# VH-VL binders against Laminin subunit alpha (LanA): the designs that were tried, part 24

Target 1, 191 residues: Laminin subunit alpha (LanA), of Drosophila melanogaster (Fruit fly) (q00174r1585to1775)
Amino acid sequence: SLLKHVSITTPEFHEESIKFDMWPVPADEILLNETTLKADFTLREVNDERPAYFGVLDYLLNQNNHISAYGGDLAYTLHFTSGFDGKYIVAPDVILFSEHNALVHTSYEQPSRNEPFTNRVNIVESNFQTISGKPVSRADFMMVLRDLKVIFIRANYWEQTLVTHLSDVYLTLADEDADGTGEYQFLAVER
Below, E stands for the ipSAE of ESMFold2; O stands for the ipSAE of OpenDDE; V2 stands for 0.75 times the mean of E and O plus 0.25 times the DockQ between their complexes.

## First folded at step 24 (VH-VL; framework fv_burosumab)

Design e5 (at its last look DockQ between E and O 0.35; V2 from the best seeds 0.00; counts 0 for: pae E 4.8 > 2)
Fold by OpenDDE, look of step 24:
Structure e5 (fold): chain C 191 residues (1-191), chain A 123 residues (1-123), chain B 106 residues (1-106)
Amino acid sequence: as target 1 above (191 residues)
Amino acid sequence: QVQLVQSGAEVKKPGASVKVSCKASGYTFTSYYMHWVRQAPGQGLEWMGIINPYGGSRSRAQKFQGRVTMTRDTSTSTVYMELSSLRSEDTAVYYCARDRTDYFSYSYYFDYWGQGTMVTVSS
Amino acid sequence: AIQLTQSPSSLSASVGDRVTITCRASQGISSALVWYQQKPGKAPKLLIYDASSLESGVPSRFSGSGSGTDFTLTISSLQPEDFATYYCQQYHHYPTFGPGTKVDIK
């Protein structure tokens, strides 16, 4: 399977950290098919007003070095069903979670209710910030990529979401010849 | 060094509720999911449910939905399972079992088990 | 739910014998299968995970094989302490267990 490490989580955002509440759903329930993930909010006993995220990694990169993701584009399509009385949930659209850090991205374009939404996020430092909202240097961003563990993609945008599908998730990579040794040399210069 | 110690045997009447505890030690309590599995006398094993490291999320087998409640107390490193509306068929040894995988994932198989709690339901 | 069956339901063997237990799933579960050993009055003990990976501390005489729907637990040379009931369990979906295979030692 291309999707070896998939998850659903409801994170709590703190000033400088994220606490994840991982949904105990079998991968078989998350994987609708080879290209589509499913989050069933009806399985939740409580109407949680927090944002939920799909967690993915290997499906996107399948590379030994995540540095190669720099300059690439993360693309995906969301389709969800929800009631119309729920409020908008404010949260990042994408979270890069690494060994030692987490960076968040909020897209300018936001999905509408109950219709497919396609998003594309360029994997560069200018599109991300720290949890506290601070800018990220290229050097720090590359360190996050190097130590990347999970990419979280938002699964809900409004309260009363019932089911969300995440599909067509892929990462287009930048020029691989510019990565590796060259990137590390650049990092060394910035430090 | 990992230990799961469960509460003692229970005898209940039909219609009553039972609450079993499982105290964990020897590892980071908040880094692993906990499961509940039961075994009727002379029978096989039956999965009941799972609760996440902080007790914020849980799943239950369809058979027990509406009848089983799982909770977790991080301050005492204890997980609880309460089964209500007891019937004779609920007579079984109930086990807490740690998920094999750490916080950011789960395996749904079990590396450490409690010693079991016998629950007898009889008129 | 995924159903598991085991064969045989019980067997009797002598010390030193090769013992083979089969587990069959109602649908494909890849390699998401574990084997447990349970002795009377005790909790199950994990033996094999991912169909063929030996759990730490488990004797090498235990081995697992298979993928998809058919799986096998093998004890290459049965020892007196191996008297127990053995269960397979799948974790491709919500956990389900096989009915168990009781191994009696002659």
Scores: ipSAE 0.334, ipTM 0.770, lowest interface PAE 1.8, mean pLDDT 89
Fold by ESMFold2, look of step 24:
Structure e5 (fold): chain C 191 residues (1-191), chain A 123 residues (1-123), chain B 106 residues (1-106)
Amino acid sequence: as target 1 above (191 residues)
Amino acid sequence: QVQLVQSGAEVKKPGASVKVSCKASGYTFTSYYMHWVRQAPGQGLEWMGIINPYGGSRSRAQKFQGRVTMTRDTSTSTVYMELSSLRSEDTAVYYCARDRTDYFSYSYYFDYWGQGTMVTVSS
Amino acid sequence: AIQLTQSPSSLSASVGDRVTITCRASQGISSALVWYQQKPGKAPKLLIYDASSLESGVPSRFSGSGSGTDFTLTISSLQPEDFATYYCQQYHHYPTFGPGTKVDIK
């Protein structure tokens, strides 16, 4: 299955909004297989060290809303290669992007080059902030989930990143899981 | 009125570089991706690359990887294409062309073209 | 890379004739095909996109059809101003162009 709406973008952070510089790369250059996306930084200018993000559309829920994701986990695995002498790039690790708002998450654990890094982010307001770094109310968080357009997952962490793979992206749904088995996967959607 | 106006013809020696400019007017410059396409004399068209003028992200045809650099200057609404290590086979008319789809997307086909810039590579 | 071929390479026709030009892709491209017209010394001009959609300002005598691998540009009643070279281009992946079909007025 191909995921029709995958992207790689670089954010421009403004006050309370994000504008994305989307990489003009066809989806089949990003989607390696049903579970793995690739970002190839060797196609960028060497001095372009801005953060970049995988963008994933999710049509796993009826009516294109994700309110049932509250309390669940976003899980993914990253693996990247980079040069040895780059500086760390300061940026959010996950961005929830909706019609009227964007919320950011920074994980405590950070990936190392050439080593698989598996992350789980609990989808609750306490794990997210506004773009300016302020707390998010549950009501505002739920509004973002209702109108969620894309989830962005960071693709580079250090300067001189060469290639990043994002694999096994899925979202568990706490409110739908009476026996702990409800899961959705972002990468398998085609429209 | 959408217009794409390119820099003038160039004559270069093998091994040199050339930088062609394309100045856009009549629309919101940062809302449309820009492409470069070339056409050797008497030959068909060949796509070279695409740039997002909003933030400068780009993709290049694999044939030109390592030799082509695309940039833009939002203050002058201008995109640039620089081709290095020129060979006689690089003799062509070089076009900038606007991607048909605006804002947060691209289609990889073109609605407006510049007038073309002849680049001649001769010894 | 997706290769495109065009047939015929050239043709001559009289004013008023129906002219058809075909474009064939090396793999399925759904409807992701455009047609351009190019006159000598000028940049290409977009005629048809999405295989069959007419660009604004293009005369209605131009039409496109096809899906998958086989596509056709038709000029229903050729006019003197229609002599040009016609190119197809796919956008299913990174752009590639057909070799062109030259149309001369007899």
Scores: ipSAE 0.191, ipTM 0.681, lowest interface PAE 4.8, mean pLDDT 84
ESMFold2 (binder alone), look of step 24: mean pLDDT 92; pTM 0.943

Design e6 (at its last look DockQ between E and O 0.49; V2 from the best seeds 0.00; counts 0 for: pae E 2.3 > 2)
Fold by OpenDDE, look of step 24:
Formats: C-alpha cells, structure tokens, sequence
Structure e6 (fold): chain C 191 residues (1-191), chain A 123 residues (1-123), chain B 106 residues (1-106)
C-alpha cells in the first residue's frame, strides 16, 4: 500500500509553532481501504474542541524530490457524520509540515455539515501562510517543500464529529519532468 | 535503566473499582505512549488500552470500554489505570508496558514492562 | 479482532535441541508480529519484532521468520534459561496475543 505512513493527530496551534498529539490508532485501523482513510472520533473519551488531521506524505508525492510538488494540486474528498449541536472549529484545512517549518492553508470553500466535501489546493506560496498568518515567499515555500515531512489534511470541521472518511487523495504535479532544482537555484540567486 | 514500578496487589469485591499505578523512570516520560495489558492466572495476555505521552489521547479495547480509565501525571512520571464494576473474571495480573516507539509515535508492541499488579476479585 | 493461534501449546525439549514454535494469524498482518518470552512470576520480555528483527540484548539463538499469516520462532540451541512460555503478538491492528507455547526443559 502507498499509504504506509498514515496518521491522525490533534494539533495545538501556538504563535509560531504547532504541537501535534498523535492519536494512538493503528495504521491499519486508519486505512479503511487502498484509497480511504478513516478517523473514528467515538474512540475519544472526552469531547475535544480541537481540530483533527490526517497525516500523509508518501501516498501523495511518491517522489524523491518533494520540490516537484510545486505548482501541483492537492485534491481530496471528505465525508463525515456529526451531531448538529456542535460549534464550528476554526482551523486550517491543510498543513505542510517540514523539518523546520509549517505552513497552513485555509480554503475559501468550506464543507457543509454532514455533506461530502471535495477540495483542491494549488501547491504555491500564495495559497499558504505561516502559522502567525504571514505571507510566504516563493523561496521559503520551496524550502518547506524540500524538507517536507507530512501533509496534514483536516478531518473535522464541527464539534461532535463521529466519523470522517478521507478519500480520493492525490497530488497532480505541474511538471512531472522537472526536479525543481533549477527553479530553486534561481530563487536562491534572487535572495 | 528504564524502570516501570507498579503499585501493590489489590483485593476487591465484585462491583468495586481498582486503581493501579505505574511509575516510570530512566527515560523521558513524555516521549512514550504507555499501554496496559492484563493476564488472568494461567492464561494468556490481553491488551486493555493505550494512553499518549501527555494523557490527552487514549484508546481502549472494546471489551473494556466504559470500565477503564487511564490517566497520566507528568509531574510524578506516573500512569494510572482504573477498572470499575469489577467482576471475578477481572482477577488478573495487570501490567503497564511502554510502547517501543518514542517521540509522539507508537508501534503497539512493548519493550519494557512493569512487574505487574495482582488484582483479585472475590466475594 | 485478529486472532492468533500457536503450535504447539506445549513442548518438552533437551538442552541443545532446536525448538520451533508457530504462530498463525486469522488474517494477513504483514510483518507486524512480535515474540515475547515470559518466565513464571515475571513480565513478558520482548525477543523479536517486525517478525524477524532481534531485540537488543537477546541471544542470537533466537530468530523469527514469516509474513502474512504464518510466523515462526526458532531457538537454534535450547539453553536451560530458555524455560518459559512464548507468546506471539500482532500489532497490525489493535494488539492481540497468541495463547502461548510452554517450553519445558528435559
């Protein structure tokens, strides 16, 4: 399976950092099938108002150089069930987590309660911000891609979410023939 | 140097609750998940649940849902497991066991074990 | 839940003997299998992880093999201190244990 390194986590957002609390769920319980991940919120003892995210990487990129993801589109579909009394949870939709940094994306389109949600995020600096909400330069964005460790995709949008399925996750690369090294070098010179 | 030291043996009546403690030392307490596994006399091993390094996330075997409460005290490096509504079938040695994988990850197999706590449930 | 079985339930062997214990899973678990040794009155001790990886400090006479549903623990030359019960455990799903194999020394 291409989804060997899947996870579910609840992040704590700080001013300049994110702390991730990993759910103690076996990978095989997260991976429902070859194309679908599952987050079962009923396994949690207490109502947690924090957002949850699926963590993926290799399934999406399957590239030796993550820089090649630049200009591509991350696409996915969420299907979830929840109660109707919970409040909306404010959080990013996608998090790029690298060895040294984290960038967040918030989509204009947000899911409706208990309805399938399909999202597409172009992997470019203009679609991402730092945790503190600052813009990201192309050069810095490329560094994040270079050192990319995990892509986090949001699993819940409201309190009292019961189960979430993440499916049809893929990354369409802008140029599969380019390693991105040339562009990176070019940006470095501009600094 | 890693040590898990559990509380002493308990004798309880049916319907009561028991709380077992597991004090960890010799490693970074907040870097490892902790598990609870029990073993009835002369029987095999049974996984009960897992608690994350900070006690925020937990998972329990379906069999024990509603009866098991796991907690963690970072200040004392101690993990607790409370089992309620005890019945004779709960008579067992209860073990805390450290998950093998550190740094906010887990493997669901165990490299270090406590010495075990015998819990006897009898009328 | 994934069920594990072990064969045999018990065996008696002499010092120096080759001992083989089998563990079978009700469904595929890849290589997510460990072996424990448990002596009377003691907690289990980790021997093998990932089906075939030897835990640090464990004698080389212990080895594990297998993938999918069939796994084997082998003691190449049984020693007196190897008297114990051996358990397999899968971690592809939530943990489940085999029923154990008791090894008696003749």
Amino acid sequence: as target 1 above (191 residues)
Amino acid sequence: QVQLVQSGAEVKKPGASVKVSCKASGYTFTSYYMHWVRQAPGQGLEWMGIINPYGGSKSRAQKFQGRVTMTRDTSTSTVYMELSSLRSEDTAVYYCARDRTPYFSYSYYFDYWGQGTMVTVSS
Amino acid sequence: AIQLTQSPSSLSASVGDRVTITCRASQGISSALVWYQQKPGKAPKLLIYDASSLESGVPSRFSGSGSGTDFTLTISSLQPEDFATYYCQQYNHYPTFGPGTKVDIK
Scores: ipSAE 0.360, ipTM 0.778, lowest interface PAE 1.7, mean pLDDT 90
Fold by ESMFold2, look of step 24:
Structure e6 (fold): chain C 191 residues (1-191), chain A 123 residues (1-123), chain B 106 residues (1-106)
Amino acid sequence: as target 1 above (191 residues)
Amino acid sequence: QVQLVQSGAEVKKPGASVKVSCKASGYTFTSYYMHWVRQAPGQGLEWMGIINPYGGSKSRAQKFQGRVTMTRDTSTSTVYMELSSLRSEDTAVYYCARDRTPYFSYSYYFDYWGQGTMVTVSS
Amino acid sequence: AIQLTQSPSSLSASVGDRVTITCRASQGISSALVWYQQKPGKAPKLLIYDASSLESGVPSRFSGSGSGTDFTLTISSLQPEDFATYYCQQYNHYPTFGPGTKVDIK
């Protein structure tokens, strides 16, 4: 139930905004078990190679404020299968989406087909850019965390992706978990 | 005024394909998902699939997987449904229906319907 | 797939009668149920959504109730324009429809 608020979407990037083509697929066809999501690309048209993203909504007592995630790590594991004729798809790997703004992260390491790939992204402004690729101030970064609506994690990296699994998604906090008050209800926190 | 206007009745032979169009007007076409629903003569309703006209993402009822193709043309505000390998039991009125929920969401129930397109499959 | 049944399959009634139509789901669907009215040769018309919420422009003589697996559409005082077939539909998952209830003039 940790990843119950999930989606798959295909974004279109505009100069300073994102529009979404959300896949009309019920959450129980995405959520394979408590720790694993599935994106089935065989449901798309064969020539549709646009980047797609798992949406992992993050609720903390029905609030949008996620400032406590600053300085922590977003971690996840991807595994995908694909055909042999795939080409690289250029897109961000993680998108922090708020009501009024979106920030993107691109890792230089990329997953190989049929191999588990674990990524870890430190949640600080220096690891993110605006949609247009410009630096983000700490103040603007914290504003996005304050009104964070969803975290998007890229589901396909190469053309002809067939199925992608996203597993072991969690967000660690910068603060010690002595009292447990800073944890996200739908993301695991490891210590 | 929201309007969904469908193409006219068609008569087809078994094994053929049919493509039904649905032209939307009176609202922002890309803001609402569109469904296809059919009704055999004297029978109830059967959901076939859904398409997001913004980006073309779709889902199809399992029964029609492999036989139904849904597309859209944003320049004409038109969605299309093509059903292949027609059989006599595919004889039905085919409706387009607008999902009631706009903007980044869908509800899977419908507020506006097209007038229906009769497709008759007979030898 | 979530199966819906309706009862009765048909009924005869006079203008002014109170009519009740039931819909049962094969599994719990919370309140994710709608009711449509369909007249011969016409597309269905949305009456009720979320089990009990009246769609804008629908007369207040129509009401819906229920939750879980059992749902009811009620017409408190039948009017001449209400002779039609009524369908329930669930949207807790991919849509499925009930088989319909035909309301005829007595």
Scores: ipSAE 0.448, ipTM 0.774, lowest interface PAE 2.3, mean pLDDT 86
ESMFold2 (binder alone), look of step 24: mean pLDDT 93; pTM 0.946

## First folded at step 25 (VH-VL; framework fv_burosumab)

Design d1 (from e3 with heavy chain S31D, light chain N92K; at its last read DockQ between E and O 0.48; V2 from the best seeds 0.00; counts 0 for: pae E 2.5 > 2)
Fold by OpenDDE, last read:
Parts: C-alpha cells; sequence; structure tokens
Structure d1 (fold): chain C 191 residues (1-191), chain A 124 residues (1-124), chain B 106 residues (1-106)
C-alpha cells in the first residue's frame, strides 16, 4: 500500500522550485482505511481556494529502488464532494518531488463534476515537465526517481471543494526488461 | 528557556471578537507548529486548532470552524488566535501550546510548552 | 471524535502513597496518549508521551503504561508537589482530553 505515510499540502509554484504549505492534519484523519485517503477542505479558511495535494510516501519508504518505478503506472481514483459552484483551479495533476527537483504532470483527461475520476499516469519523462514547463530528459527523470521523496496527487480541481477521497492508489513497477534502469545506471557511472 | 507569553485578560460582550497573542522565545519559532487549547472554569481542556510554523495552513476543531482565526508573525515570533461571535460559553482560559515536534513536515499533536493562559470573559 | 474517560474523577492520597489513574479511549489509539499535570492557575505540564515515555525533566516516580484503549498513569510515591489534576490526551486523531483526575491531600 502507498497510503501508509500520507500528508496533505498546498504547493506554491516558483520559477525553479515548489514550496509546500503543509496541512497540519493527523495521519489518521487522512487515512480512512488501507485504500482510502480523505482531504477535508472544510478545515481550511473559506476564502482559500488554492490547490491541494495528497502526499504519498509509503512506496518511497518501503522500496529500495525507486528507479524501478520507471515505465510503470501511477493509478488512482478521486471522488469529490462540493456545491460545484466554484471555478476550475489550474494546477498539475501529479508532482514528483525529489531532493533536488520537482516534476509536474498534467493529464489530458480531467475530472468531471459529480462522478469519480480515475487517472493513470505512465512514469516516463515524456509525461512530465519541469516547473517552468521544460522537457525532461531521461537522465534527469531517472535522477528524480532515484532521489524521489514524495509523490503528490491533486486533491481538488474546483473552488469550493468540500471533501475529496483518494482511493485505489497504485504504483506499478516496470518490467524487468525495461531498459530505463540500465540506461540510468550507465549514465550515473559516467557522471 | 522556552517561553510562551500570552496577552492579558479580556472582557467581552456577546457577539464581539477577541484576539489573543502568544509571543514565543527561547527557540526557533519557525520549527514548531502552534496549537490553541482552551479551558472553561472548572472544566477540562478543549483543543481549538493548529497553525503551521510559517502561518500558512491551519486545522480547526469543527466546533470552532468559522469563528476562529489563527495567524503568525515570524518577525515578532508571535502567534494570534481570534475568536469571533463570542458567547457566554466561550468564557475560558485560552492557551497557546507548542507542538512537541520540531519539524515542518511532521507534528505530534501533543504539547510540551504552554503559555500562561489568557482569561477571556464573555458577559452581557 | 475519540472520547476519553478517566478513573477516578478524584482521589485523596497521602505523601508516599502509590497513586494510579486510568484513562480509557472509546476506540483504539495505539500508544498515542499523553499525560499532563495541571495545578490551579497554571498551564498543563507534559509528563508522559507515547503512553509510556517520560518527558525530559519529569521525575521518575511518574510512569505510564497501556496501549489500545486502556492506559494508566502511576505515581510510585506521591510527593507534596504532585497534588494536582491529571489529564490524559490522545493524538491519534485530532486531540481530545480526558475529563481529568484530581489528586487531593488525604
Amino acid sequence: as target 1 above (191 residues)
Amino acid sequence: QVQLVQSGAEVKKPGASVKVSCKASGYTFTDYYMHWVRQAPGQGLEWMGIINPYGGSKSRAKKFQGRVTMTRDTSTSTVYMELSSLRSEDTAVYYCARDRTPDYFSYSYYFDYWGQGTMVTVSS
Amino acid sequence: AIQLTQSPSSLSASVGDRVTITCRASQGISSALVWYQQKPGKAPKLLIYDASSLESGVPSRFSGSGSGTDFTLTISSLQPEDFATYYCQQYKHYPTFGPGTKVDIK
């Protein structure tokens, strides 16, 4: 399970970095069960319409090789509760946060109001950009995976969101035949 | 050496607002979350809310949602708690309490240091 | 919210006595429990955290035990300065406190 260590945060995007405004929510208030997380937006100020993200850490803590995620898929389901009177909030869907870098992904498919949203993100460099919107090389992407600290999954898409449930979060690993790890190892040796 | 010094006692009328301050010293102000806890006369303790070290995100007890505002001023190492729409039931000693964990990315939700308390009396 | 109860609500004891206070949670909270001491007109003082860990500077006569739903604070030999009200508090979820146990002089 990827839900053992969880957090909620509001990112502030800068030119070359992201600062995270951490929600001080007890882990057990976020983790409803082994498969479901909850973000309660009623706990924040009513005029705060900034984006929020679930932070998942379990995979990072339990896996010795974060690079193995390359070529795999991050899958999850979101369910929203709100009055649906707010406007859309522009923000990435997924953020890979490492010690030295942050990469963002924006999905083509976006959630609709009043229905569950299932997303699947292939963990490859072509699906991610730097904060400034620049392409990411495979080498740089692998470095991010190597030094990965947190995966952030977007928790709200519209203003006036009340509650979001994140469920069925999975990060699949690449097949052993994937050459991404090998290439990374080669590049790492050359540096 | 850690000290939390709160503002003085307040007397308010119903419907008014009160703002209590808590000045911190003796430690790195931005390393710790701050909590607010109140205690009605002769009663137990009641958690009100938490504010992160940089004064950004907060969490509030449901009972106080919509009425409590917490803020921080890093330049003065002061935390503020404002309670609006005061009622007689809000008569209590209000405490600021430091979270035990010196980490921005984690918190304990129990408290190692407390202010001396601020008595707020709400009466018509 | 998790409700905490304490037993007894009050007790009278003498200096040197062994004092035991219990705290019960409405649901399992693992070891996410602390004990505070509060004297009249003063803020609470942290005594025990993680159910059984003694806070720095707290006398060794204080000890905590328990897990799940049942917890105990023990003062092995009551001292004059120990007459106070004691509160348990859980931090598994948003904090809730027990109603307190007043320890008076017998």
Scores: ipSAE 0.862, ipTM 0.938, lowest interface PAE 0.5, mean pLDDT 92
Fold by ESMFold2, look of step 25:
Structure d1 (fold): chain C 191 residues (1-191), chain A 124 residues (1-124), chain B 106 residues (1-106)
Amino acid sequence: as target 1 above (191 residues)
Amino acid sequence: QVQLVQSGAEVKKPGASVKVSCKASGYTFTDYYMHWVRQAPGQGLEWMGIINPYGGSKSRAKKFQGRVTMTRDTSTSTVYMELSSLRSEDTAVYYCARDRTPDYFSYSYYFDYWGQGTMVTVSS
Amino acid sequence: AIQLTQSPSSLSASVGDRVTITCRASQGISSALVWYQQKPGKAPKLLIYDASSLESGVPSRFSGSGSGTDFTLTISSLQPEDFATYYCQQYKHYPTFGPGTKVDIK
């Protein structure tokens, strides 16, 4: 489980970097139970509609394990409630944050109000972009995985979001290619 | 030297609002979270809320949710607390207090420097 | 919310006395407890954090101990400048304070 160290933050994007306005909310108010995080947007000012993200800390003791996530999937389930007047908020869905770099993923699918939404993001460079929206080389992508500090998962999609739950967050490894010539395996990452 | 200088004493009627300012100096304003704590005469201390001066994210004690608004102005290194719908039990000294942790993305929920306090008296 | 109690509510002591103040939490807070000193007409001053760690510039006659739910502030040899009210505060969750212990010098 990626839920050991949890936070809620609101990003401030700069040309090639992100800084985060971290919500001063204790972790035990975020962790609803062992498998579910909560973001309570009623704590914000009424007109604060900035995007917010769950931060989950992925500290694998073996640094090579972060590289071994290449080709696997980040999976999670979102469920949120909101007012009926809200409009769509344009923002990335997932941010891979390392010491010196950040990469973003935007899904075409959008969660519906008050319905569970399960997402799966394949951990390959073609699904991510730089902060400025540029393609990512495989080499640069691998550097981010090597030095990965935090995975951020978006908490709100529509204005007037009230409460969002994030559940069942996990990473998997890709299955071995059926037609592969060389032998290559990633280490498994399980909850 | 770190200093937190608050606005002067105020006398208000029930139902009014009060806005207290706290001007910080002697450190990087956006590196430390700021809290508001009040103390009724002859009584103990009561935490009201916290604001991140970097981006304005905040949390408020449940008792004050709906009545307290916290803002900041980074150009003047000043935080503000506004308490609305005042009642006689809101008569207190109001303090701003700096969170002990020096990072804009981390906080401790205890305080190393305090403002001098602002007396707010609510009487009919 | 985590409630804190303090004992005694007040005390009188002579210069040189050993003074002990107790703080009790309504649930376990590990070591997430601080002690403040407040003199009349002034803001509180941080003395001890993490239950037992002395803040810089605080005299070594102050010490803290305890964990879980029971905590103690000790002044090993009371000085005239130690006349004040002492508050404990937990920071395991949103801050709450004890009701205070007033220390009067005889």
Scores: ipSAE 0.514, ipTM 0.783, lowest interface PAE 2.0, mean pLDDT 86
ESMFold2 (binder alone), look of step 25: mean pLDDT 93; pTM 0.945
OpenDDE, look of step 25: ipSAE 0.413; ipTM 0.790
ESMFold2, fold request of step 27: ipSAE 0.482, 0.441, 0.437; ipTM 0.783, 0.775, 0.756
ESMFold2 (binder alone), fold request of step 27: mean pLDDT 93, 93, 93; pTM 0.944, 0.945, 0.944
OpenDDE, fold request of step 27: ipSAE 0.360, 0.356, 0.858; ipTM 0.789, 0.787, 0.936
ESMFold2, last read: ipSAE 0.443, 0.421, 0.383; ipTM 0.773, 0.763, 0.740
ESMFold2 (binder alone), last read: mean pLDDT 91, 93, 93; pTM 0.936, 0.943, 0.943
OpenDDE, last read: ipSAE 0.443, 0.828; ipTM 0.808, 0.901

Design d2 (from e3 with heavy chain T101V; at its last look DockQ between E and O 0.03; V2 from the best seeds 0.00; counts 0 for: pae O 5.5 > 2, placed apart)
Fold by OpenDDE, look of step 25:
Structure d2 (fold): chain C 191 residues (1-191), chain A 124 residues (1-124), chain B 106 residues (1-106)
Amino acid sequence: as target 1 above (191 residues)
Amino acid sequence: QVQLVQSGAEVKKPGASVKVSCKASGYTFTSYYMHWVRQAPGQGLEWMGIINPYGGSKSRAKKFQGRVTMTRDTSTSTVYMELSSLRSEDTAVYYCARDRVPDYFSYSYYFDYWGQGTMVTVSS
Amino acid sequence: AIQLTQSPSSLSASVGDRVTITCRASQGISSALVWYQQKPGKAPKLLIYDASSLESGVPSRFSGSGSGTDFTLTISSLQPEDFATYYCQQYNHYPTFGPGTKVDIK
């Protein structure tokens, strides 16, 4: 499938909400090919420390109901270049944005400049928090999935980022890539 | 040093079950996912599934038709893989393999340390 | 699932030879590719990750390159201990392995 609805957005984090400011960049400048997105930071201020995110939901799921994403994996590869004097930007790696909620994930592994970084995030409540850092119940998590609007994937990790490429983004539904309907066993604490 | 020590070779009849263990040491057990990969004699490698230190797991459900059960014992730093309803095609060396990423919420799906392998022979 | 192919399936080479093995993916996997070395009766050993990053402790004569769908493993000067089977593996999706390339002594 092709990426149809793509965007780059700079979020503004509030206490319990996120406001996204879309970059005024045409989609055809973001979409390099059917599997690769590009964010060009060269037009930004050198000292701009604001995070940016790719928005990519429609390509990933192609479903009317996103509940089926539960237990699946979001996988992607990120590559960025930056200046030598850049500083780390603190922000979530992935944001699930729904009609009523936003959940954030921060990965242990973080990308380095000028080095491909492949990340895989399990779509379960324990892997996400509210914006304020609160844990998410399974019920609340399922509601977010039900009303999911956009999955945001971070585009910059360092100040003075130049160009970021996001490629080969996949959301496995029911372990479709494992030749099955997805066998997910819940954590032991839930058994 | 990181070590993954697996249980010994097994010989089973068709229809039986086998449970292979993998004892981990030399690192923080609860920080890494564990994978199971098998290799039929003279064949390539086949990924079977993944399990986190807290019991959550995924496997190739359709491929194995629900015959795979992965479990763990944190107290002994041991991961188990049980394959039921064994078939001749299940004859293989079974490996546990540690995920490269030390995160129990995200993972790499490639492996930096492997067990020595457990040969499972299914024959009538 | 993503299918990987390798070329050649086997090759014979001499010590000191330059050896190149190719891995091709059925679809784009960016740089999510690793290379393993496996000797008879042993578990695979990680050589290269992220297509071109050398694992710690692996000799510098090993190198990886490629992105997207085409990848290569190169041994600049084959050593006696390098005779083995080499597998590529992608991790952009659920893991799949190439069929392997056996490197035999000529």
Scores: ipSAE 0.022, ipTM 0.633, lowest interface PAE 5.5, mean pLDDT 89
Fold by ESMFold2, look of step 25:
Structure d2 (fold): chain C 191 residues (1-191), chain A 124 residues (1-124), chain B 106 residues (1-106)
Amino acid sequence: as target 1 above (191 residues)
Amino acid sequence: QVQLVQSGAEVKKPGASVKVSCKASGYTFTSYYMHWVRQAPGQGLEWMGIINPYGGSKSRAKKFQGRVTMTRDTSTSTVYMELSSLRSEDTAVYYCARDRVPDYFSYSYYFDYWGQGTMVTVSS
Amino acid sequence: AIQLTQSPSSLSASVGDRVTITCRASQGISSALVWYQQKPGKAPKLLIYDASSLESGVPSRFSGSGSGTDFTLTISSLQPEDFATYYCQQYNHYPTFGPGTKVDIK
């Protein structure tokens, strides 16, 4: 189905788990249009520079099973503005969150201020780590995909971020091309 | 037994600030979002904002133009609301109200328990 | 912002009467509507949520109905403790309240 739940949250780490301080903002304040989410950081307290994340849900099956995405790509486009006096924020770029496990990814390429940045993250265990930075087995990775609750995508990269837009989020299957018969799944935002 | 106990009545001059406290007991403080709602004398109710007591994330009604600041102290199970640049029309009873949903990860925007209210009077 | 109106603004009724209060939203809110009761000098008390679901401990003489933009609160047989002001509130977006309906004794 195309309908998705969206959120903005701030992570807090516990042992091998993440708890999120979810922004109490209705989805329609996050959803700018059919394909674009907005995070407005000017609503934060001036010294709250914690990393924040867009949360998106895409239910391929009624049971949150995304195992077919293994080997495919998560793709998205970011655009943000920030003050030039702030420091870079060290944080994961993508978090795969399930009931009992969270896996993190940090991309080599990073977005610049006020410039559209398109990212692709290959959905394989070698691109992800545990919260403590340790390798992830394929078995554990597949368990996260099977029971995936939400994908978090980082919303701020520099201190004094003002506004971030996330657009064109989608998830593809590994072996499908233009003429394939495979299944495509899109991570779309709720209108 | 769920209780929300607020600080006492305040009398303020225009331009001043007021800080109202709301101490929670009888439940897991960090599992429920907290709201602030006010009611001018003889008038209806007006929502002011919401705070996540777990991590402090918040949203405020646009009307208050950044004049409202909400904080919490998890060690004392207390939320605070500070309203600055007070005007005569800010004279009201201010309530804290617990969001009905028992999870810091979710909220409903309607309220099952309310504090007793704090009268704030702003007079010239 | 989703505006709510209530009708009537006040009414007088006798113990035992059936009382109906309406609430109308400026746009569709599905069933995301609650009803509160407030007595003078007290905080509001939750009666009905999800338009028609009765909160625990609320007497069964209270009922709610409606969906979309039009909602009603009904008290089937008014009791002495029911004389109060009743507010609707939507929670489909940031909360807004109706202006209230005062129910007085005849």
Scores: ipSAE 0.392, ipTM 0.736, lowest interface PAE 2.7, mean pLDDT 85
ESMFold2 (binder alone), look of step 25: mean pLDDT 92; pTM 0.940

